# Ledger of designs, part 19: VH-VL binders against q7dma9r51to147

Target 1, 97 residues: q7dma9r51to147
Amino acid sequence: GDQVIYHCTVRTLDGVVVESTRSESGGRGVPIRDVLGNSKMILGLLEGIPTMHKGEIAMFKMKPEMHYAEIDCPVSAPENFPKDDELHFEIELLDFS

## First folded at step 5 (VH-VL)

Design Tk9 (framework fv_bebtelovimab)
Fold by ESMFold2-Fast, scan of step 5:
Structure Tk9 (fold): chain C 97 residues (1-97), chain A 130 residues (1-130), chain B 109 residues (1-109)
Amino acid sequence: as target 1 above (97 residues)
Amino acid sequence: QITLKESGPTLVKPTQTLTLTCTFSGFSLSTSGVGVGWLRQPPGKALEWLALIYWNDDKRYSPSLKSRLTISKDTSKNQVVLKMTNIDPVDTATYYCARPEYVYDSSGITKYILYGMDVWGQGTLVTVSS
Amino acid sequence: QSALTQPASVSGSPGQSITISCTATSSDVGGYNYVSWYQQHPGKAPKLMIFEVSNRPSGISNRFSGSKSGNTASLTISGLQAEDEADYYCSSYAGSYTLFGGGTKLTVL
């Protein structure tokens, strides 16, 4: 696969931030670097990010089975993460190559 | 019911700064997935995208106009403001504010589309002349 | 310098189907085009008819459909009606900004 670089902010349906890469939302300000098709990405991002263009901001509302509650999820949810809730993933795609 | 309305001067002189305000109701710019943008249309010509501000204060500008444009929001007043510096007669146009709010569903995922404009203000004509 | 090319005009008779093309002149990153279509009646603000190539907003008639082949997106209007007479604009989101086509004037004969 293609390499992707993106910022991610995860919110509950009520708008509460549960995780973010952005410094203004409590993150470290460092974007995520991943490879599409790598076993380390959640399903919703594997399906969603390829629909985006470089520079785009999009928001994905995901059912639990499309993120950390997926039966074959290749990544572990952060401690105390609301993995069984519908969540909003705000993605800013910085690079796609 | 969602509404947007543009306001500002209808006549400006070359070299001045144009300030336009979009006042909206029926939604908040504190809501995730919401943005408000500005577009313009010179008389008899095509639409041109100018700028957009999102709920998180992220901003996007037309590359050809970026040095002249500033977009800002006042969430408590339900307003988005566009400033364009060094105005010129070629900037004569009807200016629109608009909101991107589309969703589509695939299996288990709903994508909110933040670039297509589905609710528009009525537009305000700005004439630039000396 | 429009990066999206539309025909200046198209015409059809009531009940006919017509198609308006929108051709990108530059590469599209990621292999996807975020194409939207707008309808504009004289003196009115534009109305979104199609987004993301082929999706209709709620309330838009299924007589309006969108498609894409290669670098050309198309808006098709079936069962043409007098009120369809308007200017039609395509747009494409290029990541950091949005491009608009030059517009197509549809005349219903």
Scores: ipSAE 0.236, ipTM 0.640, lowest interface PAE 1.8, mean pLDDT 82

Design Tn3 (framework fv_bebtelovimab)
Fold by ESMFold2-Fast, scan of step 5:
Structure Tn3 (fold): chain C 97 residues (1-97), chain A 128 residues (1-128), chain B 109 residues (1-109)
Amino acid sequence: as target 1 above (97 residues)
Amino acid sequence: QITLKESGPTLVKPTQTLTLTCTFSGFSLSTSGVGVGWLRQPPGKALEWLALIYWNDDKRYSPSLKSRLTISKDTSKNQVVLKMTNIDPVDTATYYCARDSSGITKYEGGTYEYFDYWGQGTLVTVSS
Amino acid sequence: QSALTQPASVSGSPGQSITISCTATSSDVGGYNYVSWYQQHPGKAPKLMIFEVSNRPSGISNRFSGSKSGNTASLTISGLQAEDEADYYCSSYAGSYTLFGGGTKLTVL
């Protein structure tokens, strides 16, 4: 599949950051590198990221079934992660190929 | 294969509640990412989105009509129902149900959707 | 208060190419890749022609293509045929709901 490189910031309904790849939001400053169809990804990102173009920032509002509470989700949520809550995923797509 | 069909009254009096049923085949609202929505088109006018319900029972409504609209589903019967209260002559339109397979909702942008299969539409006339 | 603006009409001759524009008045509308185009013949239900700016559903002719620059999305129809005569609607979303443009009547002369 296509390789995608992106930053991700995950927020609760009221905007509280629970996880981020960005250094200004407590992350390491290292973007995620995934291969669509080959990498293990949450459903909302697997479906959402292909709708973006390089350099865009999108915010995806995901019900639990679109992220870690998906049936047979290929990705494990971090310990104590709010996987049963609605979460907002802010994605900056840095590259695609 | 995939079909949707609208049913309900063709003539409704002002102040009544309009109930429309969408019956579909060839897909299930148990399938992750699938939704069914309602749209309308007054004679000679543009399309207007009304409401949508997803497989997980997540519901979205047109902000200007939200207080008048209720959308529900019966997954076992392959049906989606729209109710619109306090109907008046400006609600005269062809009403369509249609399938959305996107499943993604964007923050502040609401429902991300595109409708790949549509019913034939049912004309509802509001008059006394 | 967000809106999608389309020209009321466009025309062309068989074999020519035409473009229909769809411009968002709000930065939230059309600011992401959630643009769809629908074709509607008189008395018929709309038919999805383009989704996510430039993707075609299976069975849609490659004569139909979509693009986007800034807040303006475009539908281009090449090699115009008489059967292309129809109303065309763009769609995108704005704050919790889906918007449709006013529609463009394509006349094939």
Scores: ipSAE 0.008, ipTM 0.588, lowest interface PAE 9.2, mean pLDDT 82

Design U7 (framework fv_umesolerbart)
Fold by ESMFold2-Fast, scan of step 5:
Structure U7 (fold): chain C 97 residues (1-97), chain A 129 residues (1-129), chain B 107 residues (1-107)
Amino acid sequence: as target 1 above (97 residues)
Amino acid sequence: EVQLVESGGDLVQPGGSLRLSCAASGFTFSSYSMNWVRQAPGKGLEWVSYIWSSGSYIYYADSVKGRFTISRDNAKKSLYLQMTSLRAEDTAVYYCARSPEYVYDSSGITKYIFAFDIWGQGTLVTVSS
Amino acid sequence: EIVMTQSPATLSVSPGERATLSCRASQSVSSNLAWYQQKPGQAPRRLIYGASTRATGIPARFSGSGSGTEFTLTISSLQSEDFAIYYCQQYNNWPYTFGGGTKVEIK
């Protein structure tokens, strides 16, 4: 399928947490629910998540153009998000349908 | 030649402290996550701690949480494990091990796995009175 | 934590025979499973990662299969240097966990 449910923790390359869905990292503990192929996800997740299997935890290093600094990015960056930096995205893929 | 060399293992009394070191050579140390894995005499392997390439994403096994501290110095190409409040059950050979490896790479995205590909020879820690 | 169970604890085989080692996870670990070989007095050596990908330099007689909760390491035509203890390890969730090991010994 093309529906995905995942937890995400975003860190700078020197390890500072920028944003997380996990409660232990300052998030709400609620995973993200998205649809692949609808142009509403950042490029790095559209490319990276299909390489994953349900239940997998993977780490992705993304250049700015692969996340919120993408030209005409369909998703708004959170406040104070370092969108012009290279970042690590730790993804736990909970469901893929 | 990719190599990891542990040192610092010793005989220590219960309640004591000890610092282990792991020296890396033959690769760009700052590009890899590192782990400590231990093995008690005649027993199996037990993962102890993980540290990401920059010193972030630090995780511990419950058995050592609050007593052990993992750290690294990328300029010195070294990994450390500071052990405090040592117990008899901490007696083991301690290995340092390298991860993650990249499995998918493009100009804009790199995917890593957390499998251990290179191990040191180990250093023996004995905790007894 | 995810519990990894290996069976059998000891496998007795003759040189030239096939050995099949099992590893079961208490919950799905996807394909994030590695196999290691350890000989007495030595550090573990990685054989397989990603459940089925052979590590560099590892002979073709070693193969891994499985996904989710059931995994198998197969050693075809055992050589004398293959008698060792084999461990599986999941790296899907924190903490990382190892199986108890399977000792492959001469029959």
Scores: ipSAE 0.290, ipTM 0.663, lowest interface PAE 1.4, mean pLDDT 85

Design U8 (framework fv_umesolerbart)
Fold by ESMFold2-Fast, scan of step 5:
Structure U8 (fold): chain C 97 residues (1-97), chain A 129 residues (1-129), chain B 107 residues (1-107)
Amino acid sequence: as target 1 above (97 residues)
Amino acid sequence: EVQLVESGGDLVQPGGSLRLSCAASGFTFSSYSMNWVRQAPGKGLEWVSYIYSSGSYIYYADSVKGRFTISRDNAKKSLYLQMTSLRAEDTAVYYCARSPEYVYDSSGITKYIFAFDIWGQGTLVTVSS
Amino acid sequence: EIVMTQSPATLSVSPGERATLSCRASQSVSSNLAWYQQKPGQAPRRLIYGASTRATGIPARFSGSGSGTEFTLTISSLQSEDFAIYYCQQYNNWPYTFGGGTKVEIK
């Protein structure tokens, strides 16, 4: 599997930041490192990130079934947010190899 | 053809009201967020307002907050801007602009690019005594 | 609000020459930056998004670079149709903000 390095900011429809890797949005400022073939990623990112090119920034608007409401989702839902809502995932792809 | 056509621009007195419309054609209007962007004569671009595809998520520039109301009618494929308490500083060409661009769909995922990809021709609003 | 500053305000170049336009953000906008071209009497046209991705139909002579706070738009071999005003825009934070524009005019 290809290794991917990316920043992620997750927002509700109301613009509330659910979680982020960026320090300006309450994160640690450290990007996520994953291997696509062995990843425990949410379904929408597993499908979406391979459509991106290095340096690209994209928003993925995901129906619940593509993120935390997926049956057998390997990732915990954000605290105090309904997993049955549409969420917006802003991804900056730093490296794809 | 993908098009946005604005209308409703007029000369209006300070303190007056005006409603702008933007008619969309050639794409699935209900799938895109829409914006109003304005440009004063001889000046640069200023973002005014945003509305999400369903109409539920709305943002305004501080300069217009409380005076302008953005809305949309997906059945009529139209975007609106209701302007009240107009000031000389609101004199500008008003553009409707589509954002984000849909570039990928995979069974419940839609990949969007936030920058404005389609613009209307603009409609001139002049606020003077 | 993030302030976008473009320089120079006016750039005079001859056809066939390289034009380099700068855009600076008051705070990091990552790569969430777009460039637009506007000709007199016309609506803006998107050239670049994601700081460096060329929009569909935009000629290869246009290229964008940069991340964080410093960005550049380069036109490698200026054509007569490229004389216009160019705007940068950040879409990292609400409100979205534009630079003041750089006018590219004939020398």
Scores: ipSAE 0.024, ipTM 0.594, lowest interface PAE 5.5, mean pLDDT 83

Design UB1 (framework fv_umesolerbart)
Fold by ESMFold2-Fast, scan of step 5:
Structure UB1 (fold): chain C 97 residues (1-97), chain A 129 residues (1-129), chain B 107 residues (1-107)
Amino acid sequence: as target 1 above (97 residues)
Amino acid sequence: EVQLVESGGDLVQPGGSLRLSCAASGFTFSSYSMNWVRQAPGKGLEWVSYISSDSEYIYYADSVKGRFTISRDNAKKSLYLQMTSLRAEDTAVYYCARSPEYVYDSSGITKYIFAFDIWGQGTLVTVSS
Amino acid sequence: EIVMTQSPATLSVSPGERATLSCRASQSVYSYLAWYQQKPGQAPRRLIYGASTRATGIPARFSGSGSGTEFTLTISSLQSEDFAIYYCQQYDSYPYTFGGGTKVEIK
């Protein structure tokens, strides 16, 4: 399993930030570390991040079934998170090994 | 280093043709969508054309549709703009600009461009008699 | 086509002052908005994307805000090197469109 390190900012269709790793968007400034193939990521990131290269910034528009509303999603949605809405995931890929 | 270098700008008669080139270096050219953006002397920016990394998706501004053709050669790491039936209003500095996009086609997920992160220095096209 | 309107056309400020630039879209572009800086004789440089995310290497005095149809670029303590023309751009839909630009002049 490839290790991926990335920053993530999640927005609603109206551009409202609901979660972010970036300090300028209310986050801690600490990127996420995940392992592809460990099945502990939302489906849209598991499928989308492999299309990226180190240093790339991309926006993924995800239908609910591609994130927290996925049937048997391996990751629990944060409390009061808009899991049934289309969400936009801005990903900056810092490392892919 | 990551850079884009345009060439091909010249003085051309109305009705003439001209081909612009953009040479990419310092990054994996085949992984990025590319754009042409122009700027008339003393005026603002105008988007001209877009091409996806695999050339599957191509878009043009209405002002150039049918007259300009965007293309790319990933093996040569080059972007092109073939201009025909040139008009005085096409006089501008033409910039090559990179947008970080891959073509991703999966039901329920789409991947989008993040504006233009790298620009060339431009090449001047003058259409005049 | 989405029309982008920037105001004011020209803004004159003293060094150390705050500059606030406005950009309005004729319809919602959500957060798909970028800001560019263009200095005389140079190509544009991306400052902000996603309405509020500062591009790599851009000083902290630059900040972007807004969503939907109304956006602002703020320069909190203007430096002499900030003399330039600033453009907003929507990338929500084709054709991509730019605002007319705001020229920032140092008093």
Scores: ipSAE 0.127, ipTM 0.613, lowest interface PAE 3.2, mean pLDDT 85

Design UB2 (framework fv_umesolerbart)
Fold by ESMFold2-Fast, scan of step 5:
Structure UB2 (fold): chain C 97 residues (1-97), chain A 129 residues (1-129), chain B 107 residues (1-107)
Amino acid sequence: as target 1 above (97 residues)
Amino acid sequence: EVQLVESGGDLVQPGGSLRLSCAASGFTFSSYYMNWVRQAPGKGLEWVSYISDSGDYIYYADSVKGRFTISRDNAKKSLYLQMTSLRAEDTAVYYCARSPEYVYDSSGITKYIFAFDIWGQGTLVTVSS
Amino acid sequence: EIVMTQSPATLSVSPGERATLSCRASQSVRSYLAWYQQKPGQAPRRLIYGASTRATGIPARFSGSGSGTEFTLTISSLQSEDFAIYYCQQYWSYPYTFGGGTKVEIK
């Protein structure tokens, strides 16, 4: 499986930040480290990140079934998270090996 | 009438610099991703760079990375391309092109659309000794 | 980088005939494919986006089909103004790439 390191900012369609790894958006400033094979990633990222190359920042709009509202989603959404809404995922891919 | 008008193309020596401008009219410039696409004489199209509506997200083709800088001024409704360390292979007509935001596909995930709906007339950059 | 391959490089057709142009992607681009027309001395003009959606103002004789890796642009009842170079472009993956073009010329 390919290893991926990325920053992620999740926004509602009206631009409200829901979750972020970036310190300027309320996160800890620590990127996510995942493995594409047998990973604990949401479906939309598992599908979307392979379309990126190292250093790219991309914006993905995802329907609920492609993120936290996925049946058997391996990632638990925080309490009161808008998991049943369409969401924008801004991904900065820092490393791909 | 929606228009994009490029300017700034010129004859330049190898290693030289040029700044291209693109003036937008007839639409809300600040709502659109903008692109530079080039075409060498008698050759096909090559995407060069894009900049998001806010200016926060910027990308370059590997062939120009580190030498070209894309920027925009939403108040002036203008897009710019600052070119440095120019090479003979940068000789091309440079087009300013607008991309609409996203379109939904059947997979439930949509990446921002970069198909170009409005193009300028182009401005010729010639890099020659 | 996704490589876009167009065939044929040149297509010779008489007015009133049907032209069929092919575009192949080196990996799936789903339906994130556009077609452009370029006439000598002019900027490209978008004909199709989303593989099959005609852009506003584009005549019905232009139609796009395909998904994944294989795409086709069809021009039915070719008119004199349709003699041009046609480019396909994928916008699924960065860097965004164009095919080498198909020149449609008079037979």
Scores: ipSAE 0.166, ipTM 0.633, lowest interface PAE 2.4, mean pLDDT 84

Design UC1 (framework fv_umesolerbart)
Fold by ESMFold2-Fast, scan of step 5:
Structure UC1 (fold): chain C 97 residues (1-97), chain A 129 residues (1-129), chain B 107 residues (1-107)
Amino acid sequence: as target 1 above (97 residues)
Amino acid sequence: EVQLVESGGDLVQPGGSLRLSCAASGFTFSDYSMNWVRQAPGKGLEWVSYISSSGSYIYYADSVKGRFTISRDNAKKSLYLQMTSLRAEDTAVYYCARSPEYVYDSSGITKYIFAFDIWGQGTLVTVSS
Amino acid sequence: EIVMTQSPATLSVSPGERATLSCRASQSVSDYLAWYQQKPGQAPRRLIYYASTRATGIPARFSGSGSGTEFTLTISSLQSEDFAIYYCQQYNNYPYTFGGGTKVEIK
């Protein structure tokens, strides 16, 4: 699978940050490194990130079944995560192999 | 109707400061990333700054980094550009511009990417002694 | 930064003729290229995005093509209202960059 490196900020529809890799939004400032097809990646990112190009910033609006409310989701929902809500994922794709 | 209206352009001496505003109407402002783009008299377009829908992510052109600050107030549906240490080279019409636009849909996911679909009329900033 | 180069700087065309405008990127921008039209005293208007997708309300005579580093805007039968300056813009990488513009003027 292709390796992807990206920053991610997850927000409610009202703009409240739920989870982020960015330090200004409560994260560690370290981007995520994943491998497409066999990593712990939510459905919406597995489908969405391949539509992106290096250096692109994109917003993905995802229904619950495309993120942490997916049955058998391979990724644990973050603490106090509204997994049954539609969420906005802002992705900055830094690199892919 | 979807509309962006800029204001705040003025004549300023070199080294001065000025704040531009952009008022949005006719759409859910908090769903969209916003940009400032400028155009010097008789010249081409130059992207100045970007701010994400939440205000959490901000990018600047190298020519303005450290001097300009972009911000937004989603409750007031307004975008701002605070300009400091102004130079003659900053003389331009400043436009606010909306992004992203919907570009992809499948069952349960919608993708938006950044291209400028709506522009304001612009506000002129002149930096001169 | 990615440098966008437009050619020609000025294109003289008669009404009813085809106009072909070129835009070159210094490195690949995939399909993330937009074209804008600007008339004197007005804000730019988006014509094309994703290299070849016409924006809502844009006449069919405008078409975009290309990918990677070479892009073309074609106006198949130029109308009087099409005399303007046209800019290409890449939005694949920050900073976003525009070409220098092509002025389409009446012959």
Scores: ipSAE 0.254, ipTM 0.617, lowest interface PAE 1.6, mean pLDDT 85

Design UC2 (framework fv_umesolerbart)
Fold by ESMFold2-Fast, scan of step 5:
Structure UC2 (fold): chain C 97 residues (1-97), chain A 129 residues (1-129), chain B 107 residues (1-107)
Amino acid sequence: as target 1 above (97 residues)
Amino acid sequence: EVQLVESGGDLVQPGGSLRLSCAASGFTFSDYSMNWVRQAPGKGLEWVSYISSSGSYIYYADSVKGRFTISRDNAKKSLYLQMTSLRAEDTAVYYCARSPEYVYDSSGITKYIFAFDIWGQGTLVTVSS
Amino acid sequence: EIVMTQSPATLSVSPGERATLSCRASQSVSDWLAWYQQKPGQAPRRLIYDASYRATGIPARFSGSGSGTEFTLTISSLQSEDFAIYYCQQYNNYPYTFGGGTKVEIK
């Protein structure tokens, strides 16, 4: 599987940031490194990131079944996270190899 | 560096024709939809036309429909606007602007890329007798 | 055609103060709304997309909010380089439409 390195900011429908890798949005400033098909990933990201080009910033609007409310979701939702709501994932793809 | 450079603006008589060009560099032109946006002197922005990345889908503002034709040449990395039957109210700076088309939609996920992320410097069209 | 109405037409603000700009759509545009900044003699620059997301390279003092028909652009601590005309734009429906602009000028 391909390796993908990306920043991610997750917002509710009301625009509230619930999680981010960016320091300006309360994150650590360290991007995520995943291997498509081998890493535990949200379904919507596993499906969506392959449609991106290196350097691209895109927004993915996801129904709950495409993120943490997916049946057998391999990723645990953070405590008190709105996993049953539509969530918007802003992804900056830094590398695709 | 991602750039769009317009050319072709000129002074034309009412009823005349003019062709504008927009040259793209620093990105894969064939992956992006393109737009023309105009601004009359001292006035606000007005969207004129859209063309999809493939050239298959085209939309126009009602004010220019039937008079203006948008086209693109992906091999030359260029966008065009052919203007005919020009009127005084077409006097404006014409910008080309990059926007993504609707890129991806499946059951439960919709991908959008940002509207009008890159603009050219503009080219002035003056329609006067 | 969706009509976009911006208010006020002109906003006079001192450096360091907060500026709040409004944009209203004649029918719902969901979150398909962008804000642009235009300085004299220059092309517009994208500030905000999808109502609330800041474009790459745009300072944190710029923020957008709202959904449906009512939208706001806020500049939390106005700097001298922020004096410009600001436009909102909907991209929910063709034809795409812009607001008439709000001029932010020094008080």
Scores: ipSAE 0.246, ipTM 0.578, lowest interface PAE 1.9, mean pLDDT 86

